# VH-VL binders against b7kms5: the designs that were tried, part 189

Target 1, 80 residues: b7kms5
Amino acid sequence: DTFETVRNTIRIESEVDESLRQLCHEERITKETWLEAAYLYLCEKPEELAQVIQLAQERLSQRKAIADYKRAKTMQERFL
Below, E stands for the ipSAE of ESMFold2; O stands for the ipSAE of OpenDDE; V2 stands for 0.75 times the mean of E and O plus 0.25 times the DockQ between their complexes.

## First folded at step 10 (VH-VL)

Design hb5 (framework fv_pozelimab)
Fold by ESMFold2-Fast, scan of step 10:
Structure hb5 (fold): chain C 80 residues (1-80), chain A 126 residues (1-126), chain B 107 residues (1-107)
Amino acid sequence: as target 1 above (80 residues)
Amino acid sequence: QVQLQESGPGLVKPSETLSLTCTVSGDSVSSSYWTWIRQPPGKGLEWIGEIYYSGSSNYNPSLKSRATISVDTSKNQFSLKLSSVTAADTAVYYCARDYTVEYFGSDTYDLYFDYWGQGTLVTVSS
Amino acid sequence: AIQMTQSPSSLSASVGDRVTITCRASQGIRDDLGWYQQKPGKAPKLLIYAASSLQSGVPSRFAGRGSGTDFTLTISSLQPEDFATYYCLQYFNYPWTFGQGTKVEIK
């Protein structure tokens, strides 16, 4: 097909997923079309794209800090 | 991108303190655990210890009484001091990033040493 | 401390050969095992973590398998740049411990 697709599996925060699911239901769209539209829209707006990338970097940093905390806690428990 | 570079004296006298510094570029020393690993000539690898920027550190029990790792966030560096050295401490010393792999939504994590310094040979000799 | 034992300590192989290196832990370490490659005079390089996860940029001819106490690293078709010493590392319990190394040398 001219519309070649890729299957993606993603994990996101449950609160974000719930909110996005509600938005998609109210607007009669799907998560996949929202994701495609959001990315395409942002590609046309470099300043806004940069802001989204910054937020993504902040969220990734937070997740890594949580992983480091879990690591420290697990090692403390195993070595006590 | 991320680069680590060891520095410090290459010759240390027996009973003295071995002091090495690792300079980190391309990443903040506050973003990860950092580790020291050594390798005596012709032998295998031995883990010395690790540090997190908050000061939390863990050491190989065989070296814990002599080893101290510290971090200097203002210089983006971390350092190793190993006291009371003997000929058995002659080795190439490596610093490395000790990276925690995040698996979002899971209590599971992994870790690996992804960026290493080139290593610095420290010889303990009179 | 968890003892990591590699076998063989050395092996000779030709380009194109399938090479298998084993690593045994003295107690169960789940899949908390990494494999590192070291060429003479160079720092080690991460190949595999979590027993079987290939690091980005590492050729697909490298594969890790195993869990618990028995692990293998396989190189499906040895290339000239693969002649090196390989180390396993367990990160299940402190201290982190390496195997003694397996040297893959030219036949």
Scores: ipSAE 0.404, ipTM 0.817, lowest interface PAE 2.4, mean pLDDT 91

Design hb6 (framework fv_pozelimab; at its last look DockQ between E and O 0.06; V2 from the best seeds 0.00; counts 0 for: pae E 12.2 > 2, placed apart)
Fold by ESMFold2, look of step 11:
Structure hb6 (fold): chain C 80 residues (1-80), chain A 126 residues (1-126), chain B 107 residues (1-107)
Amino acid sequence: as target 1 above (80 residues)
Amino acid sequence: QVQLQESGPGLVKPSETLSLTCTVSGDSVSSSYWTWIRQPPGKGLEWIGEIYYSGSSNYNPSLKSRATISVDTSKNQFSLKLSSVTAADTAVYYCARDYTVEYFGSDTFDLYFDYWGQGTLVTVSS
Amino acid sequence: AIQMTQSPSSLSASVGDRVTITCRASQGIRNDLGWYQQKPGKAPKLLIYAASSLQSGVPSRFAGRGSGTDFTLTISSLQPEDFATYYCLQYFNYPWTFGQGTKVEIK
């Protein structure tokens, strides 16, 4: 039938985003088509997909730790 | 595109609880901090509080005893309850996305409200 | 809480004028300062974050400066769509606080 799309905003670490934007620009593709292609490609590569998932989990933990640290630091500074 | 929409009753009686819901589209409530801000008619903006999905929340001390912000991931919504309202709580209430830019390996961050709802006036009147 | 004091509270200006709005913090806030524009009946709109960084889609006639306690927003050539109320916001320490606003009116 029709291919429905979802419009999203996502938060990407700034250096990764810059690198990805540069790659997409050079290859004349969009970030969304890159994401779709990367996911579809990895679905055929179970071992590589597992590695990507592990890296994603590590990055998620790092981002949470950074956010928690920044919020906790703000609370501590209320006494300074 | 991210859109936020406030909903709830426009009239609330004194001493009762003001209850508002913000419906989020184009983003997940699990991916950011979410904020309530209010503006009494003809006056400035007051930050009420914020919440992260995990239940981490912060409130303006002036409202902390009366305000509760919660998230409903199944409906992609977050809400505000403000108890024991008085005429001083009459304001336009905005929901907003609290966009935080984290810097890896740094103790700093940038924070700004990049998307807002259109605001809803809540009048506290007998 | 950190108090943010804006000046002036209001001003009148003509299209093409250079307008400067000041925001002062009751303590040092590094550059953790944003500027917001609000038109009547509308939600505020982000203009500047990190004291001087222009938000995407905001015209370059808007410029933010400052660090520590003293900050300014300058509109280098006022346009008809710039008549609004402007707010600074500090996000250095909880609770986040706005200045009281500066209304820019057409002369």
Scores: ipSAE 0.000, ipTM 0.626, lowest interface PAE 12.2, mean pLDDT 84
Fold by ESMFold2-Fast, scan of step 10:
Structure hb6 (fold): chain C 80 residues (1-80), chain A 126 residues (1-126), chain B 107 residues (1-107)
Amino acid sequence: as target 1 above (80 residues)
Amino acid sequence: QVQLQESGPGLVKPSETLSLTCTVSGDSVSSSYWTWIRQPPGKGLEWIGEIYYSGSSNYNPSLKSRATISVDTSKNQFSLKLSSVTAADTAVYYCARDYTVEYFGSDTFDLYFDYWGQGTLVTVSS
Amino acid sequence: AIQMTQSPSSLSASVGDRVTITCRASQGIRNDLGWYQQKPGKAPKLLIYAASSLQSGVPSRFAGRGSGTDFTLTISSLQPEDFATYYCLQYFNYPWTFGQGTKVEIK
């Protein structure tokens, strides 16, 4: 039809995925339509968008710290 | 906009200690590993060592007995000291961010040096 | 220490040419290899990591290939701004080691 689409594969935290799946099931929507709606809604709300971006930055920072820890552990094992 | 800038004396006498500081802006020194790399004039690149803000460091074995890298989180800086220098230590010294590539949900990682200082020439001569 | 040997040490090519640089590790390093570009008087710039992953903002004419001990960097259609020295870097095990560099001179 008129909609062009792209396929994305994303990896998110299990608990977040479970919660989102439950929400989508209860409300009879799909993860893809929820994602589209959430983004479009936030684009019209700059203050809320900024808060979401801040949370995303915090989550990314935490994952980065975990990666640095895994790096240190791996290098110890290879060197030893 | 992450920027790194080296500073320190451009001339060091043989047997003395070479001391350089890298000032980081646009990012926190506690967010990544940081590294020093040098390049003698007209030659290739040599990795000196790395530091993590917690104080964990690793050095090129060829320089480990003389090299010390440290972090000052209050100034958002990290520094290199290289003792007992000789003419062979004459080089452009670069600082760089040593970025760990995160693969969420995986035990694998990659690494790269994505932001570099412009380099500072240190000449070891009497 | 893991030794990285690049070939050729230098080459001359014309704009539009396909250029291939090779890098060989003295032992297996999986895909823990990066490629860096250094222009005269400037700091190196990251092009590729994990042997084949193109850094964002780097032109698609740059491509990395290989695993284990044998790696290549290909520039599919050389541009004037590609005059530079190229270095491979292994980050499989300490110490991190660079190749000796390949100087690309545009004819």
Scores: ipSAE 0.617, ipTM 0.863, lowest interface PAE 0.9, mean pLDDT 92
Fold by OpenDDE, look of step 11:
Structure hb6 (fold): chain C 80 residues (1-80), chain A 126 residues (1-126), chain B 107 residues (1-107)
Amino acid sequence: as target 1 above (80 residues)
Amino acid sequence: QVQLQESGPGLVKPSETLSLTCTVSGDSVSSSYWTWIRQPPGKGLEWIGEIYYSGSSNYNPSLKSRATISVDTSKNQFSLKLSSVTAADTAVYYCARDYTVEYFGSDTFDLYFDYWGQGTLVTVSS
Amino acid sequence: AIQMTQSPSSLSASVGDRVTITCRASQGIRNDLGWYQQKPGKAPKLLIYAASSLQSGVPSRFAGRGSGTDFTLTISSLQPEDFATYYCLQYFNYPWTFGQGTKVEIK
């Protein structure tokens, strides 16, 4: 049996990525199969899924805040 | 939810200054870049400029000499002033929130306008 | 400024049709491109960012592709609510610039 996969570019925060890589190595799995499994698991856990979504939204907000700051700083430096 | 609303005169005389205000609700103006975009009747979109709450701003070079964007954190508003207007400045003016996404380990970011005002028509006419 | 050229300027299509809109940048913009949909009397709505990332809530029939200078927006099966004007936006370098738009009309 075979199944089709979709290629994605995923950028993960470095500390999280390292931790996840270590876990996957120890458990003899891949980040990809971890993500698939995690999602499928959460699909059956609506409360846990909601918590993960909230956490994901918070992390996205953090990325935005950092991006905004970097943009502001870069623009200030550019026009000094 | 975030809401934006443009306000200001719908009619401006040539050579005068167009002045618009965007009132933001559901979000603090201190947390994002804020943008003005305009669209002449029946034509495409033109980015005017943006502002960060700290005062950092960027403008379209085509309008830089005439455009001023400001933010008023106390009122949770940001504004656009466009001086020396002509008929070419007749357009629907939109305010928008531009959401920036940074990727760790990268010098790149993604940007998109996720919330828009309904737009306000400003006509330049004698 | 980076010029964004969309093609076609307008097209006529029927419900169920596959529609493809292209956007060409005057220089390389990597994947710093967004697609917006605008209906008459309404503000534009984000469809796609980062050239191929579908915005939350946008139907999967919308797809963005491309990198560098050539980009495409595809609607796999046009729906009645998809008749609108579409714009690409580059945010690679200031000033941010839009394509001139593509109006998708009913045939």
Scores: ipSAE 0.029, ipTM 0.739, lowest interface PAE 4.2, mean pLDDT 90
ESMFold2 (binder alone), look of step 11: mean pLDDT 91; pTM 0.928

Design hb7 (framework fv_pozelimab)
Fold by ESMFold2-Fast, scan of step 10:
Structure hb7 (fold): chain C 80 residues (1-80), chain A 126 residues (1-126), chain B 107 residues (1-107)
Amino acid sequence: as target 1 above (80 residues)
Amino acid sequence: QVQLQESGPGLVKPSETLSLTCTVSGDSVSSSYWTWIRQPPGKGLEWIGEIYYSGSSYYNPSLKSRATISVDTSKNQFSLKLSSVTAADTAVYYCARDYTVEYFGSDTYDLYFDYWGQGTLVTVSS
Amino acid sequence: AIQMTQSPSSLSASVGDRVTITCRASQGIRNDLGWYQQKPGKAPKLLIYAASSLQSGVPSRFAGRGSGTDFTLTISSLQPEDFATYYCLQYFNYPWTFGQGTKVEIK
């Protein structure tokens, strides 16, 4: 019955966002409550939590590699 | 989690080569750009150069003729060699991670120096 | 190389004050600017990147603004732990260049 919240801004892939929005609409829930429920559920399921963490690490590594590529290309094109 | 630590001699004679090593823990040297920055006593910060593990390196033009940065992936370290030193090279030397971050929904990227070593003072005197 | 000039070089302030530090680039750098805090004897700490993006864990009283050539760091209500030297850094083009620093000292 306590009600304190924090506001966060999160950027995710548009295809993932679209899929999540569709799920939330069909199930009559909000993105915020889905995130809370997913995290709480996974905290009670250590094998599933480990799998999600691995996927998150892989996605983070891929995004970082893409960002590093963009950076290298940009710097190569600048002559100052 | 991620820690950087500088090591090397604290005293170097004029005309000799200054050699420093940065040991990285909690991250692979293969995953980011790695940079050296120095600060003479009582003065501001000066960027020396940086390296990506695959060999791409960039140097401050004022130091390019004397500075060499290298990576040792087997030891998870990167190093700075600065030749022909003078008293003007006396400074605290920092190593840092130069981390690239991507903005989603955008074609851009940003970067920042998010982890720094504690710094090591190198004095150049005869 | 792109020259970064900070103003003022030093200032005196009291706890609770609003402090403003300015950084000017000799050419347009878009929003490729970061702000770093350095306390005596310690390594610098990232506060803001992309001119206005607050690093996680940094108090919301720190705010960055600007684009192109003119940039500002504001501390809305100065705390005792905020007395330090602040540096801007442009990362638009190599070489990366820092401003000369602004020392915020107790009044």
Scores: ipSAE 0.408, ipTM 0.800, lowest interface PAE 2.1, mean pLDDT 90

Design hb8 (framework fv_pozelimab)
Fold by ESMFold2-Fast, scan of step 10:
Formats: sequence, C-alpha cells, structure tokens
Structure hb8 (fold): chain C 80 residues (1-80), chain A 126 residues (1-126), chain B 107 residues (1-107)
Amino acid sequence: as target 1 above (80 residues)
Amino acid sequence: QVQLQESGPGLVKPSETLSLTCTVSGDSVSSYYWTWIRQPPGKGLEWIGEIYYSGSSNYNPSLKSRATISVDTSKNQFSLKLSSVTAADTAVYYCARDYTVEYFGSDTYDLYFDYWGQGTLVTVSS
Amino acid sequence: AIQMTQSPSSLSASVGDRVTITCRASQGIRNDLGWYQQKPGKAPKLLIYAASSLQSGVPSRFAGRGSGTDFTLTISSLQPEDFATYYCLQYFNYPWTFGQGTKVEIK
C-alpha cells in the first residue's frame, strides 16, 4: 500500500512555524502528518471545526489588511 | 462564486455625467481594492481608478478631475461617476476586483485583477 | 506615467507554433508585471502576475519571463483557444498602465 500525495507550498507566520516545528520535533512527527491529522480530527468535531474556520477567516482578513497597508505605503514612497 | 456585474445607462449625452454601478456577489466588497477599467472600441485598455472598501481611492491622473469612485458596503456595490463626458469617453467599461497578493513575513506584495464584470458599452452621443 | 510598449502589434501563427510576445517598460518596474488574455467580446483574463507566476487554472504552455524593463510572454505550443489579444500591465507605480496589445491571429 502507498499513499497518493500532492505537493503543497505554504507560507505561514514565522512564530507559528517555529512553534509547530518544535512540536513536531518533540513528538517525532512531520508538519504534513500533523496537518493531515488535525484536519481529520476536526472533521469529526463540527463545532470545533466551525471555531477553527472562524479563526482562519480572521487571520486571512488580517493578512489582507497588512498586504493592503504595504501596498499603500509602497505607492506613497514610489510616487516621489 | 464571485461575480461582478456592471449596470447603468448605455447612452449618455455630451457634457453630462456617466454613472455606472458594479454589483458584487459571492463575496463582500470589504477587505479588497476595486477598480474600473475602460476600452474604447477597437482600442486598448485604460485604467480609470481604484477604491479600497474604506473609501481611500486613487485615480489615473488623466481622469482624476472628472472621475469619482465610491463604495456602498450595505449594497455590496461600488460605482463610477465620470463628469463632463465627450465622444472620447465612448468605451466598454469594466469593473474588476483588484487583489493584493500577500507574502507574509516579507515587505513585498503583488497585485492582479482576478474577477471582471462582463463589461458594459457606454456611448456618448446626442 | 510608465509607458508599456508591446511587440509585435499583431502576428499570425498556426496551431502548434511557439509564440513570443514582448513588452517593454519605459523605466524599471522590477517584476511588477501581469499578462492578460482577451478574446473578442469578452473581459480580459489574468494569465500571469509578478512577471513569471502562472495563475491557477492557466495552462502550463503559457510562460512569462523578464525583470526590469524587458518582458516576454511565451506560448510553447499554440492551441485553437489561444487566438486572442494579449496585454501586459505594470503595477509598479500609479497610474497602472497597459501595453497597446498584441493580437495573435490564425495564419
């Protein structure tokens, strides 16, 4: 038996990555297996899944706001 | 899915104000830049301006004195008004979402227009 | 304003051909360049952003290259659905400016 896999490249906050990397090292697991397990576990818990989705939406909104701020700042600097 | 639809009169008289509305469905107008782009018949694309949902706007200097873009978050719409129109303003007008690509942990960003309305032809004629 | 000049203004090609379109900026724009495809009567469609980043869902036969002032869009093996007008767009500085367009026509 083999797993059929896909390759993903993801970018996350460095502080979150550092914390997750430490957890994975201590528990002897990989980031990809942690991601798979977390998703599968939450799929069995709809109320908890909904809370995670809400947090994800909030984090996405924050990232968009930061990107838009960088855009506005860059345009002000380059106009000169 | 996200969809944009332009609406407004297809005919505007010279010297009057051209008024168009873009209705957004499938996502909120909040948290995005929104843009208007036009294309005269048989010619290329010209950027008119953009607005951030909070009201901050930027315009093509060639149109800044005549163009006003506004956003109505309660109706999930944004609009273009272009005053003192002439035959040179005859064009297909497109609305589009102006998406900022974030690179978290970097001071860089990229930008693209990912969703477009189908376009609406506005003819300036008496 | 940054002027974007495309070359050629039009070209004729056959299915299976390799097609290259060039875009030149009047000043350095780093890699802040997108490519859009427009078919007759339709809105433009994003193909590439950041000079070389292929948009999700766009076929791999499309490739963008370049930085600074000189950019190219290459279609490695032209398909029937690729006959269209292509526009480059710089987003380095306001106002955003498009090239004049390159029409890819059936030979």
Scores: ipSAE 0.187, ipTM 0.752, lowest interface PAE 4.1, mean pLDDT 89

Design hb9 (framework fv_pozelimab)
Fold by ESMFold2-Fast, scan of step 10:
Structure hb9 (fold): chain C 80 residues (1-80), chain A 126 residues (1-126), chain B 107 residues (1-107)
Amino acid sequence: as target 1 above (80 residues)
Amino acid sequence: QVQLQESGPGLVKPSETLSLTCTVSGDSVSSSYWTWIRQPPGKGLEWIGEIYYSGSSNYNPSLKSRATISVDTSKNQFSLKLSSVTAADTAVYYCARDYTVEYWGSDTYDLYFDYWGQGTLVTVSS
Amino acid sequence: AIQMTQSPSSLSASVGDRVTITCRASQGIRNDLGWYQQKPGKAPKLLIYAASSLQSGVPSRFAGRGSGTDFTLTISSLQPEDFATYYCLQYFNYPWTFGQGTKVEIK
């Protein structure tokens, strides 16, 4: 009868966090209720969910490209 | 799913150039580093070299003078050429994805070889 | 180049046994070490990276430990599909170097 919860720690871009924090303050909601509501809403909108997943995949590939760049730079410096 | 497949002649004459191609499916060759590894019959694994699609490459110093790795983004392939081969170059040659593990918000990373081709035996003999 | 030495070169074990193999680097490599499993006629398969991080899809009976120069791979309850050759690989400095391999054979 009671809702079970989990605690998660996530790391996101500071610019995104600032924007979300401002939205939550203005609308008088919390980050956790925003996340729950956004996911639940998107689960009822398959086409919009697919667009969000596509954006997430693009952001993930961009992070990986940055990691590969950092790897290349670090290895070059180790052989100087 | 990511799949890699080696192709090229299984027999190469001494002093000639060994040429192998790795065809990648399920991922873009532009998305990762890629590597070649070989294994002489009954022996262990030896790293040959790696490449990034921009042309950045690193080689095992023991093979650097003879080895060249290249990328063809239009065909989603990367290739190995090993010149002046001898009997010591007889081995199963593997291609593999050389994946960079990032730790978001950190300057650290790890790497591993997560997808491998099945391997192709190249015999150097006259 | 950093030399990786595995011990033992081979061992015989029974299903259900705890198996430990070791890998020693000729110089400090932090935790930049992976473990790979190779079955006869097959390509190697990644088990562990960063010395102790289990790759997705790999059974939890595989565990890696160590840092610096001394590393171990432990299989807590050996299964029939675990009879294979195991290789460590350092990725701290170029060239990447593998250990010579440890063959785990059925008793």
Scores: ipSAE 0.416, ipTM 0.828, lowest interface PAE 2.1, mean pLDDT 91

Design kz1 (framework fv_pozelimab)
Fold by ESMFold2-Fast, scan of step 10:
Structure kz1 (fold): chain C 80 residues (1-80), chain A 121 residues (1-121), chain B 107 residues (1-107)
Amino acid sequence: as target 1 above (80 residues)
Amino acid sequence: QVQLQESGPGLVKPSETLSLTCTVSGDSVSSSYWTWIRQPPGKGLEWIGYIYYSGSSYYNPSLKSRATISVDTSKNQFSLKLSSVTAADTAVYYCARDDFYDEGLVPFDYWGQGTLVTVSS
Amino acid sequence: AIQMTQSPSSLSASVGDRVTITCRASQGIRNDLGWYQQKPGKAPKLLIYAASSLQSGVPSRFAGRGSGTDFTLTISSLQPEDFATYYCLQYFNYPWTFGQGTKVEIK
């Protein structure tokens, strides 16, 4: 068969998701195909890929800090 | 896979300190909250307390004066010390993980196999 | 501390039976209730959290319901491997407390 696909569940920020949905609607493409195209394009551009990886690392660090804060708050609320 | 393994002496004399260690594999001890639970033979479960790698902890008031839980991030372990033990402290001791899913607390989603500690002379 | 009372303390049932276990909290705990299964000689296993959320890998015949003070665990069609003691846990307020357990014995 021409394509074999896998099902992935991912969580992204709502603002980013809304922006991506708008782009996909205007350009008449799907979120899945945009993700594939973006990755393949970046694989051919090492300097741009490196910048994207750095942004991803920064966003991951921010998410972890926020998650840690929320978890600590949840545990502290058990003292009520 | 996340796995927890208790270790420590199976026999402790009255008045001494019970000391147990839980070794965590498949997860970082700094990524979750960790807990100790005990079960006297033939009886139910009793929550002892939790620890977070930052040192944040809370103990069941029934055990607070005697219990201390600590973390060793370099060994990916956490430990329980219970002082001044008596026969009433004879129990299977379990370590367990408290995790979070979609901001919701998921308590004791993984358990160690348990280790029997008998308090006897 | 919040007291958790389970009913019944024990029951006997046949394979294929619908089994219901009840857990009552001495005060409101929202949906901060978990159910655990313990087989003889083994550590407890998480079945349900947040009163009704099925843990990954747990068979769909297990279902939790309730909020506030009254909770139930239902096994819709009892299997031989379901012989065990079941415990509820409130994690609404410290110290976290377990029910006394319900032993399910297969006839």
Scores: ipSAE 0.366, ipTM 0.774, lowest interface PAE 2.2, mean pLDDT 92

Design kz2 (framework fv_pozelimab)
Fold by ESMFold2-Fast, scan of step 10:
Structure kz2 (fold): chain C 80 residues (1-80), chain A 121 residues (1-121), chain B 107 residues (1-107)
Amino acid sequence: as target 1 above (80 residues)
Amino acid sequence: QVQLQESGPGLVKPSETLSLTCTVSGDSVSSSYWTWIRQPPGKGLEWIGYIYSSGSSYYNPSLKSRATISVDTSKNQFSLKLSSVTAADTAVYYCARTDFYDEGLVPFDYWGQGTLVTVSS
Amino acid sequence: AIQMTQSPSSLSASVGDRVTITCRASQGIRNDLGWYQQKPGKAPKLLIYAASSLQSGVPSRFAGRGSGTDFTLTISSLQPEDFATYYCLQYFNYPWTFGQGTKVEIK
């Protein structure tokens, strides 16, 4: 049996990536299979899925705030 | 598909206030920095200033005492008011966007078509 | 304010020519330099940002080089649509300032 796959490019926080890589190394799994397993598991648990979605929304808001801050800092540096 | 379009009177009398509006489509006025640039007929380009939806702004010192740029997020527009105009303010006025690509600053990546403002009695 | 001086102020060229335009800043501006093309009666168009980064949709015959105070824009094989005035812009320090322009005219 062969799976049909898609190649996705994703950017995640370096600290999270390092932690996930260590977990995958220790457990002898891949980042790809961990993502598939985590999503499938959570889809069977609506209450846990809702909590993960809330965390994702919070992280997305934080990323937007950080991006806005960096842009503002770049514009402020032009006063020198 | 970002588009900018200037609008406002093409004739302004000396000592009056020049008022122009830029209508933005294909982008939110809250997501980028917005600017006005002018060009007197047959001459070069002069940057007027920028505005961000938070109220952050900068004005070229040559125009700071007379220029005000404001944002109307509900209409997805930003505007320029230049007070006490003289013949030296006769120019084509452009609105433009300043954005960021891959964490880098990119000034004036999209421009309006420009609008000629003549200061004359 | 940082003064931007372009050289030459005008030049005459033929289709297929290699054209080089120079821009000099009165002080160091790192790579905070953009190049803009303006055709008669039209708004300027961004060609290059960060001294050497080609804007999406701009033909590969346009290339920017330089850092600090000395910058060049090169058009490797001039096309009929390239006859225009070219402006450099420093955006290192406020106020942002343009060069006086270089007019590329048909011979």
Scores: ipSAE 0.498, ipTM 0.830, lowest interface PAE 1.5, mean pLDDT 92

Design kz3 (framework fv_pozelimab)
Fold by ESMFold2-Fast, scan of step 10:
Structure kz3 (fold): chain C 80 residues (1-80), chain A 121 residues (1-121), chain B 107 residues (1-107)
Amino acid sequence: as target 1 above (80 residues)
Amino acid sequence: QVQLQESGPGLVKPSETLSLTCTVSGDSVSSSYWTWIRQPPGKGLEWIGYIYYSGSSYYNPSLKSRATISVDTSKNQFSLKLSSVTAADTAVYYCARTDFSDEGLVPFDYWGQGTLVTVSS
Amino acid sequence: AIQMTQSPSSLSASVGDRVTITCRASQGIRNDLGWYQQKPGKAPKLLIYAASSLQSGVPSRFAGRGSGTDFTLTISSLQPEDFATYYCLQYFNYPWTFGQGTKVEIK
């Protein structure tokens, strides 16, 4: 009978957040409910879910490469 | 949960090479910068150097000629070799991690428990 | 190498006291300063990095301030588990160097 939720902190690309925020404003929904609906819909579409997972893996790899570069630069800046 | 644990001989003879290994669990040794720090009994902390899995390293100039740090990614370990030891090298040796945040460096956020190495004949 | 000097070298305090420890760098280090707590027989623990950023899991009674050459660590209401030696670290320039430590003892 009780509605149970969890709170998560998620960091996403600024450009993506802006686009999603605009969509949510226009359609009168929230980012939370959009995320729930998108996931539930994709779970019923295995071929589309696989494509989304592939894109997520590519984005994760790109973020790691950028982070590695920035970390190396930070360590090199200590040679003053 | 990141955990580090030092291992190696607790007693080393003068002029020999001190050899220690740090085993990392809960994190990949390829994801962060790793360091060795020592503390002589009753004294303060001295930074020895860092290593990154690519081989990038830097050593405290006071120890540069004697110290070597290396990484073994297959065992998720990194190690310290310190050559030509003397009684002045008697200390607790710690391994530690340096990580990063949006605000920059987060130095030594996790430490091993430390291992005492005594240099004595 | 950059020298880090802590003051006082030791202090005696009671539970509930406000304790302030200072750390001074021999040259400007921006905010590249960390604070560490070490209890007898144990490894040091990171409390604060970037001069004022509280590490996750560290009680809010610990606060760091300062930039450039002068830094402070404040414990707003000392607890029994806070009796320890505290070290500052500069990580602005290689080699990274620690202060000599400040021992916080029971009065």
Scores: ipSAE 0.407, ipTM 0.792, lowest interface PAE 1.9, mean pLDDT 92

